# Designs tried in a protein design chat: VH-VL binders against q9nrl2r1430to1533. Part 294

Target 1, 104 residues: q9nrl2r1430to1533
Amino acid sequence: GGVHELSAFEQLVVELVRHDDSWPFLKLVSKIQVPDYYDIIKKPIALNIIREKVNKCEYKLASEFIDDIELMFSNCFEYNPRNTSEAKAGTRLQAFFHIQAQKL

## First folded at step 21 (VH-VL)

Design m7b (framework fv_erenumab)
Fold by ESMFold2-Fast, scan of step 21:
Structure m7b (fold): chain C 104 residues (1-104), chain A 121 residues (1-121), chain B 110 residues (1-110)
Amino acid sequence: as target 1 above (104 residues)
Amino acid sequence: QVQLVESGGGVVQPGRSLRLSCAASGFTFSSYAMHWVRQAPGKGLEWVAVISYSGKDKYSVDSVKGRFTISRDNSKNTLFLQMNSLRAEDTAVYYCARKPSYSRATYFDPWGQGTTVTVSS
Amino acid sequence: QSVLTQPPSVSAAPGQKVTISCSGSSSNIRNEFVSWYQQLPGTAPKLLIYENNKRPSGIPDRFSGSKSGTSTTLGITGLQTGDEADYYCATWDDSLDAYVFGGGTKLTVL
């Protein structure tokens, strides 16, 4: 095997996944763990889904990738009250993402 | 005062049915998913079932699937567990519990005092 | 057997400290919040610790929680006779798609 070169989107997803505040976003919320989630959140998404879309070359524009990441944060703030660990993690990770997204 | 009070337990023979109730007070019951957790004599806690705030979505542990049905009546602030085809291994104290409506929450608070179900021949 | 492993019993004298361990795996403790419950004889479980290390209102700071890798511990300092109880850890398990509890640890204060 040779050196694996990551796309710009893949590099950003990897940076988000490695961030200490990524834990609420790594995978989809389970219907059994939180049965109310899908009554409120109509377009669920998580970093593992976004990474799969990157790997399948489903993002044609940077705006499409950015929209999916922003949807992920929007879902977090819509479902979770502002004082929760989830909302606080989301606020910090979103700020980190906004800095990194300037490179796109 | 946030409170959960279970009732409906008793002693029954194998194959019979019981319906447990959990009366909620002191919070907006219709805004929370509710859970049943049981504890066999001298053993640990076992999660049994959950129901969404609206009552539309219901999930249960495999060992009771098809035999137990969770339901709720939001107009009466009451949670139910219909237990059919009871087996000796269903003998336990049954607790009603609330979980916070956060996307990654894994804790239960409050708990009811429990109601005892004994299945014996 | 339990998915989460706790010692069946621990004991110590009044005023001493104990730690109660809870061991899991990558499908549960590694990636999920952990909670701890105290169950006094004949009573319902009571929340002691949530989100690995947070205490609800009314729980004294003698009770603490910590998580490292696939394991979590409950610490109790300044032991009192009223602390004699069963203690349970709990979390979510991704593989089972279910909430899981440890087998429980009986604390005796002698």
Scores: ipSAE 0.728, ipTM 0.890, lowest interface PAE 0.9, mean pLDDT 92

Design m7c (framework fv_erenumab)
Fold by ESMFold2-Fast, scan of step 21:
Structure m7c (fold): chain C 104 residues (1-104), chain A 121 residues (1-121), chain B 110 residues (1-110)
Amino acid sequence: as target 1 above (104 residues)
Amino acid sequence: QVQLVESGGGVVQPGRSLRLSCAASGFTFSSYAMHWVRQAPGKGLEWVAVISYSGKDKYSVDSVKGRFTISRDNSKNTLFLQMNSLRAEDTAVYYCARKPSYSRATYFDPWGQGTTVTVSS
Amino acid sequence: QSVLTQPPSVSAAPGQKVTISCSGSSSNIANEFVSWYQQLPGTAPKLLIYENNKRPSGIPDRFSGSKSGTSTTLGITGLQTGDEADYYCATWDDSLDAYVFGGGTKLTVL
């Protein structure tokens, strides 16, 4: 089948979603669950949104894709104290991302 | 010690109002989102409402929306629940509870001792 | 009705081990942290387990939590008479956009 139908971005997002540390990043934070979140985080994003943008061919450059993933981690570290499970998961997943992103 | 103490419960007729208070001590109250959770006699726990640490954002369960209003006074370390147009189904012990301000936190600690609201004709 | 399903009751003898199950779905337990609460008769709920398997300070290690797929369990070893209580699981439900609690399990120490 068509190798270009499974883009490098899609493959990387699938790897991130399958990672054990993806749980803080799978979907947008609910304002009912965390009512303070959107007062602090100005550009919310999550893996489901990034995956949708990949599928709609909205990333023209690898740098745009990488910027959205980095924004996701930046939001995590801005909102969550360093010692939280969220921040620890973010640190591990970000390291995994940096290794995988070398393929882009 | 970290503590929450509720007050303001009582026995009222349907259609009346009550205001519950929750006095917080032993922690920086203004740094936490606060919740109300209720428990009808012999039944399980039901989440009622949440308020952001600043008091700007407030959300409640659909069954009380438009009737109950959550509010807080950070200068007095006090959480409130204004309950209007009370119904028999609102009869419950009302607990205030703290939730940590983490993006995926789903747990409550501590809880207050509860205050009993009985709506009866 | 409860979105999270617990057995209404469990019983065991002093010193034994008991497990209390809590079953949910992909909109809650599968993708969210789970917490467990103990409610002794006439008292407020007390946090026993948070983030699936962590204990708050002061909770003895004979209480444990685990999560697999859409289900979670509370384990209690070395069962004591003072453990007689109602136990509730709780989490966030993404489809309801709300916190949800299990129906509760009454533990009797016979």
Scores: ipSAE 0.740, ipTM 0.892, lowest interface PAE 0.8, mean pLDDT 92

Design m7d (framework fv_erenumab)
Fold by ESMFold2-Fast, scan of step 21:
Structure m7d (fold): chain C 104 residues (1-104), chain A 121 residues (1-121), chain B 110 residues (1-110)
Amino acid sequence: as target 1 above (104 residues)
Amino acid sequence: QVQLVESGGGVVQPGRSLRLSCAASGFTFSSYAMHWVRQAPGKGLEWVAVISYSGKDKYSVDSVKGRFTISRDNSKNTLFLQMNSLRAEDTAVYYCARKPSYSRATYFDPWGQGTTVTVSS
Amino acid sequence: QSVLTQPPSVSAAPGQKVTISCSGSSSNIGDEFVSWYQQLPGTAPKLLIYENNKRPSGIPDRFSGSKSGTSTTLGITGLQTGDEADYYCATWDDSLDAYVFGGGTKLTVL
């Protein structure tokens, strides 16, 4: 431990962002790019929003942080068919997250 | 066989209106967002507008905003582009195209054969 | 001008290979999937490559795509006279909040 250590949530979000399979999750889906997205997905979220919530100390419990990450994956699987590049990336990133989240 | 067929193009004077149609067959039209893309003579492709599968959400490029309206009739498997206040710069072949309903998809397939709009005085 | 930059023309002989480049920025090619389209004279564009390097059913493997950083390339081997066409790259641009196309490259097979 050092004075400049990142928090556990910050460290995990940084690892998720840097993962090769993070591309579907880095930012919110554009309403113009995918006009149907927000008619289907009622609680949109992305890694940039989760990271902002971490920086503002909005997560009081590890469960709240985990719930937002799981919501992000749930949205991906709800919108995207299983054989899409998005769903495949989501499956791999979710598995990575579950391993890392054991430390929370 | 998945197919898109455009119609409604023609020669029209500046300031007039045209309504383009795109008839879809061979797929569940009501499950897809649909797009219009145009191509001016001797020039490249330009994205024009998109409509959600329900018809609830519509977006267009700034150059046609307020003049062009995209709409659809899912009961007839038909996409429309209402073009008002036409300008010489709107002269182009207009294509309708389908995009996959994936959150990060950026490609169009299939495309219609196009319908030609010429705005001349 | 086009947001995505392509050379205006390229030429090669039958049986040879050619590469068509497409250059963009971090707001488009750098962060998004790229697709390529073939447009034969007097016809509609046809999808050749999607998601950077994938081919739709019916597109022969002599057509290939690749992406590196903010640029993408379309490769065509074993050129045939029937390949004479205009070729366009395309993607989504986050800054413009719009789909963008390259200016097009005319391929001549001599």
Scores: ipSAE 0.755, ipTM 0.899, lowest interface PAE 0.7, mean pLDDT 92

Design m7e (framework fv_erenumab)
Fold by ESMFold2-Fast, scan of step 21:
Formats: sequence, structure tokens, C-alpha cells
Structure m7e (fold): chain C 104 residues (1-104), chain A 121 residues (1-121), chain B 110 residues (1-110)
Amino acid sequence: as target 1 above (104 residues)
Amino acid sequence: QVQLVESGGGVVQPGRSLRLSCAASGFTFSSYAMHWVRQAPGKGLEWVAVISYSGKDKYSVDSVKGRFTISRDNSKNTLFLQMNSLRAEDTAVYYCARKPSYSRATYFDPWGQGTTVTVSS
Amino acid sequence: QSVLTQPPSVSAAPGQKVTISCSGSSSNIGSEFVSWYQQLPGTAPKLLIYENNKRPSGIPDRFSGSKSGTSTTLGITGLQTGDEADYYCATWDDSLDAYVFGGGTKLTVL
């Protein structure tokens, strides 16, 4: 119980991090770089935070892990217009995630 | 059509104050964070400060913190830099610049033509 | 000292090709989009390249950008005398929480 799930979460996060389209998601958006970001995005998250949560065994269910990944994509599409490099990368990475998440 | 025009530069004694203005036209000024970047004579570019589109959030580099204040008036499409306690090392051409409001954008476009500040005894 | 390192000068003949390098670290070029600016004498900087390799409208294709690891390069082909200018790379630095510019490279077209 749980050990295989945590290993699967770590493997999937590593695959996401290595993907060419992960660049908008590797770390939190800086409030100095983008001072308007946190006025719009109320639940910020990034792959480094999700990976840390996996390592600290904070996900009890696969659904909690999936929800955090989906929140990350949702934040991207909420903040960034559809025609931006960020939104396009997010669309491709989300599709990749949905394929890989079938293993969970 | 998208333009930024700086003004307010001049020659001042150390310890004095200047207020720079940047007049924006051709775009919805209130929808963009705005930046100040400076360039000392014969030197490279140095980022100085940023302000959010509402004016609520402001950040500046440590070397000017407590002396310079960035502000804006969205009703007048104008960005300001209040410079107090000026030092010789503040001598530079000051540019205002716009950055796209995308989560990972790191580029500035357009730039104003710059206004020259000379701090001299 | 600049966080991003550029050669202070480069030179080439008209019609030739030149590359200008910009070296940083994992906290800046390695993790962030890079932009390049041209500054003609007595003028404001002008955006040449954004998001590592994209050109704004009006910038000819003889200007190109590339990024590999913690370094980026600006390529200029078919050099013209009007290209004589200072060139700056720029990005965000996550460790400093600041936008950073390279020290600049003076291009002389001999």
C-alpha cells in the first residue's frame, strides 16, 4: 500500500520535468518578475513543489497528486492567453500527462 | 503607434531629488506592468524597478531601495520614478519599458527614448 | 560585474557572419527565456530576439538566437555597416529575484 504509488508519482514527475514543454512549470512564478500573478492565481503550484510533496509523502491518494498537476495546468491557462508560448507548452504537456497518468 | 516618452531628467547636485515621467500611448497602459531600466555613461543596462498594472505592487533593486519610488497614474497613462537623495552613481540615461504580462516573459518591448540624469557637484 | 558574461567586442567584415555569446548559470539562462537587444549609438535599446529564438515583426531573418544549457548566442549573417552597435543579452535571475543584462558586446563592422 502506497509505496508503489509514490514511486509512480516520482517517476511521472521526473518524466514531466524532462519533457521539452515543462519550462513554464518547473518553479513558482516570482511576484517580482510578474507582480500581477498572485492577484489572479490564488493557489500557485509548480513541479518542484509537487515533487517535494511526493518526497514528503503528502499525497495519500492518486487523485490528490492528479489534482495538483491539473491545478498547475489550470493556473497556466487562467493567467496566460491561449496564443502564448506558455499556454501552448501547457496544452502539449497536459496531453502528455493524461497519457502517462493512465499508469496510475 | 505604441510609444513611451520619458521626461524630467536634468543636471542636479548630490542629495537633491528628481521625478521622471514616462508618457505611454497606443496601448492599454492600465493592463501592463511597467519597468525602469538605466544605463550609466559608457556602461551596460541595469534593471531598476517594476510596478504592477494596478500600482499595488512595487519592487526595486537594493541599490536604490528607500531612495527611489516607482508609481503610476493610469488615468493619465503615465509612469513615474521619484528619485531622492541622488548620488553620483545614479548618473545614467533612464528608460521606461513595457514587459508582456505572461507568466515567463523576460523581454522588454517597447522602450522609451530615455531621459538623461546627471548628478554632479 | 555582470551576472551574464559577453565578450566586450567582436568584429567582422561586411557580408560576413558573426556570433555573440552570452554565458550565465542554471538560475538565469538555464531556466528562463532569453532576449537580445541592439543599441545603435545614441539610441534606445531595440528588441531583436525574444523567447530564445523568436524575432519581433520587422527584424530581418539574418538575426537569429539560440540557447543551449546555460549559454545563448546571437547570430548575425550578411553583416551591414548599419549593424555596428552594442548588443545585450537579458533574462530573469531566479536566485537574485531580478532582471539581469549582459555587459554588452560592441560590434565593429570593418
Scores: ipSAE 0.746, ipTM 0.897, lowest interface PAE 0.7, mean pLDDT 93

Design m7f (framework fv_erenumab)
Fold by ESMFold2-Fast, scan of step 21:
Structure m7f (fold): chain C 104 residues (1-104), chain A 121 residues (1-121), chain B 110 residues (1-110)
Amino acid sequence: as target 1 above (104 residues)
Amino acid sequence: QVQLVESGGGVVQPGRSLRLSCAASGFTFSSYAMHWVRQAPGKGLEWVAVISYSGKDKYSVDSVKGRFTISRDNSKNTLFLQMNSLRAEDTAVYYCARKPSYSRATYFDPWGQGTTVTVSS
Amino acid sequence: QSVLTQPPSVSAAPGQKVTISCSGSSSNIGTEFVSWYQQLPGTAPKLLIYENNKRPSGIPDRFSGSKSGTSTTLGITGLQTGDEADYYCATWDDSLDAYVFGGGTKLTVL
């Protein structure tokens, strides 16, 4: 985007990135750090990838943007047991997202 | 109780091979990725290799790549490290360690007691 | 050079407090969880702190961890002679795509 122009999608992604609970979602999981991750998660995604797609104008509908964010949370809950720091952060960040997404 | 016990260390000449074993008990071994970490005499800890719970995916540090192979036998609750073409710089205590299979976990617990490998001429 | 920098040694008297620092970068401590390990002479490393500031069952609250920016600190209060050991910080390094350990700090209780 431009110097004085930010899309609604970029503003929301920036708010998610700045949230205290964004740490599990900032970048893709390394296959060396977690070698089992990609055997379970077939459609990996992270906030850095979503932000890149926003900047390249790859989302034609708000629903496509929302689907990618929801996929990110779904992956977190699929891989991580409910009582992990990752799953707890995901639950709080997803609630925050649902409130902010009402502006879309 | 959760326990890891290493074996297979010894004194060997450069260029020889050793196979280390790590026997796991007290937890569902097949549900965890497993790691090897080593420590040279009087020095710090160095991560060596990891293997996925199925044994399908394996990764190691560049310094041992092509010489060391990590493997596991889930039916025997045993982790292995095959060490070929051993060098003096491979002299270390070798620990097996478990890491939680969470997407951002960076800690090891438990650790085995270690097995000593000495490469000398 | 190590990727994570620790002082080589620290010393304090019984009953005192000591802090052991560990400094990294944005590719490791700045974005990843940190763990701390105690290694008593002749023994395997033992987990003291995980996820920056959490203690495993059986680790007394005299041991604490904190993280700020690209640095982390292990705090030990009420020092005992049995705390004499080497202490290591550890984390994941995103740029190296590898687990990294600090060089270790030898704690002497005089």
Scores: ipSAE 0.763, ipTM 0.901, lowest interface PAE 0.7, mean pLDDT 92

Design m7g (framework fv_erenumab)
Fold by ESMFold2-Fast, scan of step 21:
Structure m7g (fold): chain C 104 residues (1-104), chain A 121 residues (1-121), chain B 110 residues (1-110)
Amino acid sequence: as target 1 above (104 residues)
Amino acid sequence: QVQLVESGGGVVQPGRSLRLSCAASGFTFSSYAMHWVRQAPGKGLEWVAVISYSGKDKYSVDSVKGRFTISRDNSKNTLFLQMNSLRAEDTAVYYCARKPSYSRATYFDPWGQGTTVTVSS
Amino acid sequence: QSVLTQPPSVSAAPGQKVTISCSGSSSNIGYEFVSWYQQLPGTAPKLLIYENNKRPSGIPDRFSGSKSGTSTTLGITGLQTGDEADYYCATWDDSLDAYVFGGGTKLTVL
């Protein structure tokens, strides 16, 4: 148990956060900025929430971690039309995630 | 094509009320959140309030909270701003504006032509 | 005062290039998309640039936007007398939970 212990999930979340296309996903959407978001999206999530769950050891299986990441992308594609910068960033980041997730 | 037209401005004394209207045309009004933005004489733009497409969720800046109420009538394609207890500092041109329904959008398009509210003693 | 800082005025001659700066912080420009608006005398603001560097239909390519760190700039090339206007930057501020506008820059074409 040292101060430099990292989980595979933590390493992957850090890589996602550092990716150029992470900007739509770093934090939850503000209900004041986008008042209609929470009427459409019933299970909101973002990388900061997922990272907190990793740090609290709330993921017992890799499938649970993968499900939360996929929910994040699903929410993006549900709310944002395909031609938006958000949807395009989501598409690229999801492809990056699928490559990295092969290590899990 | 896509157009917003404000009305209801005027000259009033402090403590009085005005109701502003914004008539929308050329787009599906009921699909968009709508905003009010104001501009004091010779000053910059200040965001005032937003209302969700359904009218259920409403938010306003603290300086007008409790005095101004944003509302809408989707059957008439009309946005409203009820302004009570008006103060000299509320003197401004009031614009209605549309914002796209994207999760990270931060821009307004189109804008109305504006309606002038002058609060003077 | 404005949360976003712009110079109060800039001037240049017809045909020249001008840049208008807008400085913010990590809670706004550093994280969020920026938009720019042109306001001709006696008219409503008009969207010039959105999402840092994109132009709406009908806006000529002599108008451009760029973002670096916590600052953004509006560039105008081939200046015309019809460009005389006030220019405003705008974004969302995560700390204030509000839309914020710059104080505006008056462009004079001499």
Scores: ipSAE 0.743, ipTM 0.897, lowest interface PAE 0.9, mean pLDDT 92

Design m7h (framework fv_erenumab)
Fold by ESMFold2-Fast, scan of step 21:
Structure m7h (fold): chain C 104 residues (1-104), chain A 121 residues (1-121), chain B 110 residues (1-110)
Amino acid sequence: as target 1 above (104 residues)
Amino acid sequence: QVQLVESGGGVVQPGRSLRLSCAASGFTFSSYAMHWVRQAPGKGLEWVAVISYSGKDKYSVDSVKGRFTISRDNSKNTLFLQMNSLRAEDTAVYYCARKPSYSRATYFDPWGQGTTVTVSS
Amino acid sequence: QSVLTQPPSVSAAPGQKVTISCSGSSSNIGHEFVSWYQQLPGTAPKLLIYENNKRPSGIPDRFSGSKSGTSTTLGITGLQTGDEADYYCATWDDSLDAYVFGGGTKLTVL
């Protein structure tokens, strides 16, 4: 049931955090570091926020969890040009996520 | 050619004001956040302030907060730093600099040549 | 005081190799990209290295960067008299919510 789903979400978030390409996604972008980020990105999210939502049992369906992870990647590709280190890391991490998400 | 040119520096007494300008050319100025970085005589570099591409969001280091105001005029491709209540410790060469608009970028390129501000009694 | 620690000076002869270290913490170098700048006497800083180990167009390959843990190193091979300058490391600091620079290293080519 729900407990098994939450355990699976926790395992996947931990795997994403430990991945070499997680660095653009670990925490929210600082508004001081990148002051124009929040004018472009209207639904900011990061792995630390997703992990907190998993721990608070805020995901009722696997689709809600997947949607938040996909939002995170979508934000990366919307803000960062394709040739950036951020976009390349996002592309590789998203591919890894799609393989792991098949287990959900 | 991408270029930044600062002006407005000078010698002033403590408590006075100066307004620095940075003229940008060779790139779409209105698409970039812009920064001010200073360097005291014989010392290292210190980040001062940033402004978003629209001018809506502005942030500065705590030591100048309330005294310095960063602003921009995108129609004139010009960045400004209004410096009020100047102190001896504000004596420095002031550089304007561009940072790439990437979510995790931590580097500045290009830099202007700098303009010198001396606060002396 | 600088949040990032560099040696105040380093020296070597023409044609030799030199390395300049920069030490930080988990709030800065440990989690963020590092850049390096060259400042020739009387001039503005110039970007040498960005994102730990990448060179901008026009920077020769004798300049290199590396990062390990909370420290980063600038390497210069085939030293030339024109390399005599101050060198600065820089990054973002999460605890200060600000960009930080090292104290600088004066390179003398003897």
Scores: ipSAE 0.710, ipTM 0.887, lowest interface PAE 0.8, mean pLDDT 92

Design m7i (framework fv_erenumab)
Fold by ESMFold2-Fast, scan of step 21:
Structure m7i (fold): chain C 104 residues (1-104), chain A 121 residues (1-121), chain B 110 residues (1-110)
Amino acid sequence: as target 1 above (104 residues)
Amino acid sequence: QVQLVESGGGVVQPGRSLRLSCAASGFTFSSYAMHWVRQAPGKGLEWVAVISYSGKDKYSVDSVKGRFTISRDNSKNTLFLQMNSLRAEDTAVYYCARKPSYSRATYFDPWGQGTTVTVSS
Amino acid sequence: QSVLTQPPSVSAAPGQKVTISCSGSSSNIGREFVSWYQQLPGTAPKLLIYENNKRPSGIPDRFSGSKSGTSTTLGITGLQTGDEADYYCATWDDSLDAYVFGGGTKLTVL
């Protein structure tokens, strides 16, 4: 618990950010770039926001951290058709996350 | 065939108004965000404005804010650009363009043929 | 002045190869997909390349795109007189929160 779990969360976020398939997830989608995004996606999130939450000690349980990462992938698959570069990157990064999350 | 056709351009004096139209055909217009891009004579391309598929959300470049209003009528498959208080610097060919509805898409396809707006005294 | 820098002109003979460069920064080309457009005299821009290196249907494989770091290039092989046009790179700029276009490159085939 606690401090040890936060170090593990930070390590995992760094591994996700470093991954080649992280590009759709690094930052929130711009409302000007994609004006329809926030009409469809009601709980937007991105790796930079998750990293800030880890640094502010906002995750009390591993399940809360995992839920935010899974929400990020869920948003990607909800907005983007499955044949897009975004959805394909999301599928590969999610599989990588599931392997790494076993360490939590 | 997917097609965009602009109209409404012309020659006007500074301070006057024009309304441009873009008629869409060959695709589900109501499912796409639409854009206006302009090109001054002998110059490059400049993004002007975007509107969401519902028409609820609208954004424009700072140089035209308060003067230009983007709107759409999904029942008529038509995009509009209302241009008020026109300035000489607004002289350009105005293109409407479609962008794919993907979260990180940065490209426009198709483009209309353009309509010319000349603001001169 | 544009956020994306292109050479103003390039020229080559029919059958030759040219590359057109486009330089940006970490807030645009460095993190975003790049597209390229061809504008023939008196016509609207036409999409040539999207997502750095993909071609739409109908664009011949003589046209190619590549991206490295904060720069991208458009390659054209087997030049034809019908390739005389202005070429523009384009992307999203995350810091400006806006779509940006290069200043354009005029290709002359003599």
Scores: ipSAE 0.753, ipTM 0.906, lowest interface PAE 0.8, mean pLDDT 93

Design m7j (framework fv_erenumab)
Fold by ESMFold2-Fast, scan of step 21:
Structure m7j (fold): chain C 104 residues (1-104), chain A 121 residues (1-121), chain B 110 residues (1-110)
Amino acid sequence: as target 1 above (104 residues)
Amino acid sequence: QVQLVESGGGVVQPGRSLRLSCAASGFTFSSYAMHWVRQAPGKGLEWVAVISYSGKDKYSVDSVKGRFTISRDNSKNTLFLQMNSLRAEDTAVYYCARKPSYSRATYFDPWGQGTTVTVSS
Amino acid sequence: QSVLTQPPSVSAAPGQKVTISCSGSSSNIGFEFVSWYQQLPGTAPKLLIYENNKRPSGIPDRFSGSKSGTSTTLGITGLQTGDEADYYCATWDDSLDAYVFGGGTKLTVL
């Protein structure tokens, strides 16, 4: 193996993953845990999928990366009522993302 | 008042069938996924099955797959568990329970009072 | 075998404080919310704590939950005879793709 340098997208995803409010977003929602999720959410996504896309160089533009992160938050707010722990975590993490995304 | 009431339990011999019912009241039943959880005598709780609010999606624990079928009738606010090919190890109190429809919810509230199923010769 | 480990029993005197432990792994307690249930003899389980440390309406503040790493604890202060029950922790296991319950802890008030 060689020495690898992390991209700006990889650094931002790592910061999101490490954030205390990332827990609703780390992995895809299970059909067994929430059998109705995929009837409501048509484009599911999570941080582990986004990180894999970064590692495979599937984002050619910063806008494509930002769109996937925003889709993740949009899904959270569409499925979860605003007063849930999931929606509150999403609101805080999205604000953190908007600050960090300015560096892209 | 949110309430769940189970019925249909009894004593049966191995290999026979029982159908459990759970009558829901006090909430919009058709808006919630519903669960069955069981408890063997003197043992802990074991999740059994879930059904989506429409009844389209159903999942169960591996030990009952092919033998138990969860279903619902939203027009009657009733959840069912059809139990075929019953085994001694299926002996338990069966509870129906509601889980909040949040993407990471891991808790059940309310629970029904339970109905007892005894499989013995 | 239970995926979540609880002591089979705990005992304390009236007015004392007791803690009930529940140990899991990174795929369950370490990642997911935990709930606790009280089961009085001959009754259905009752939700006592949800999302690690929140109480439903009607649950007194003598009951508390906490989570640290891959373990969670239920605390009961001012122990009363009416607290004699079985207590269960529960969560979601991401690796098993299943709901998991602890083996239960019998609390005796002596």
Scores: ipSAE 0.714, ipTM 0.888, lowest interface PAE 0.9, mean pLDDT 92

Design m7k (framework fv_erenumab)
Fold by ESMFold2-Fast, scan of step 21:
Structure m7k (fold): chain C 104 residues (1-104), chain A 121 residues (1-121), chain B 110 residues (1-110)
Amino acid sequence: as target 1 above (104 residues)
Amino acid sequence: QVQLVESGGGVVQPGRSLRLSCAASGFTFSSYAMHWVRQAPGKGLEWVAVISYSGKDKYSVDSVKGRFTISRDNSKNTLFLQMNSLRAEDTAVYYCARKPSYSRATYFDPWGQGTTVTVSS
Amino acid sequence: QSVLTQPPSVSAAPGQKVTISCSGSSSNIGNDFVSWYQQLPGTAPKLLIYENNKRPSGIPDRFSGSKSGTSTTLGITGLQTGDEADYYCATWDDSLDAYVFGGGTKLTVL
């Protein structure tokens, strides 16, 4: 919960958004674009939602922030087969996140 | 081979109804969302409607909302489009198409051969 | 009107190359994958390019796709008379909450 911790979350989200492999994660999946997504994924989340939560000071602990990012990756791997562009992007972005999260 | 075959088109007067069918073969039909796309004579392609793999969720373009209903029967590997209150501007070739099971996939493959609907006064 | 803008026609001689453009906005091409379709006279559309630049099995490498910002292009090299067709770009539009197609480009090989 401090100013320095909130700044760290914002910096990490910005780095994730700017990463080449962020495209599957920038926004929530549209239920019209992919009508079966929400039958499978019960706790949808995306980087724009996480960034909004950071800006509204809704994360009290670093673990809560990390849990939301990990949920985002977990959803990706649950819905998308491993050989898809989404799953491959998710694998690379998750590895990048784990390195950067050591600063939290 | 993966195939889609449409049927049910014809010539009707404005205000009448038609029901289109799309028979799927060569893939697990119940695992894919399905689409209807139309093409007016000499014009381009226009997306019409989508249905989830289970048939529970259905969405259509605003211009046909309240008049067209997409449905499916997974036991028969068949997709339907019920078209009510037909208008001259609904005159088109109607294609069914499959969408891949990716969260952000935005392409259609395969396509059926199309069935022609002509609404004339 | 189509929300994705394509030239209505392009033409070139056999063996030459052409580029067909498709222009959109940040709510469609700028945000999502683009696909391209070939429609030969009297036939259904056929997938040529998906996810901006990938070819499905059976599509020769004479066909290529590229995307930059809010625009995408279909490139065709070594033109053949059998390439005469209408070509359509397509993507998802975030603001309309709908799939959208370009107006189509008629390719003539003279």
Scores: ipSAE 0.617, ipTM 0.854, lowest interface PAE 1.1, mean pLDDT 91

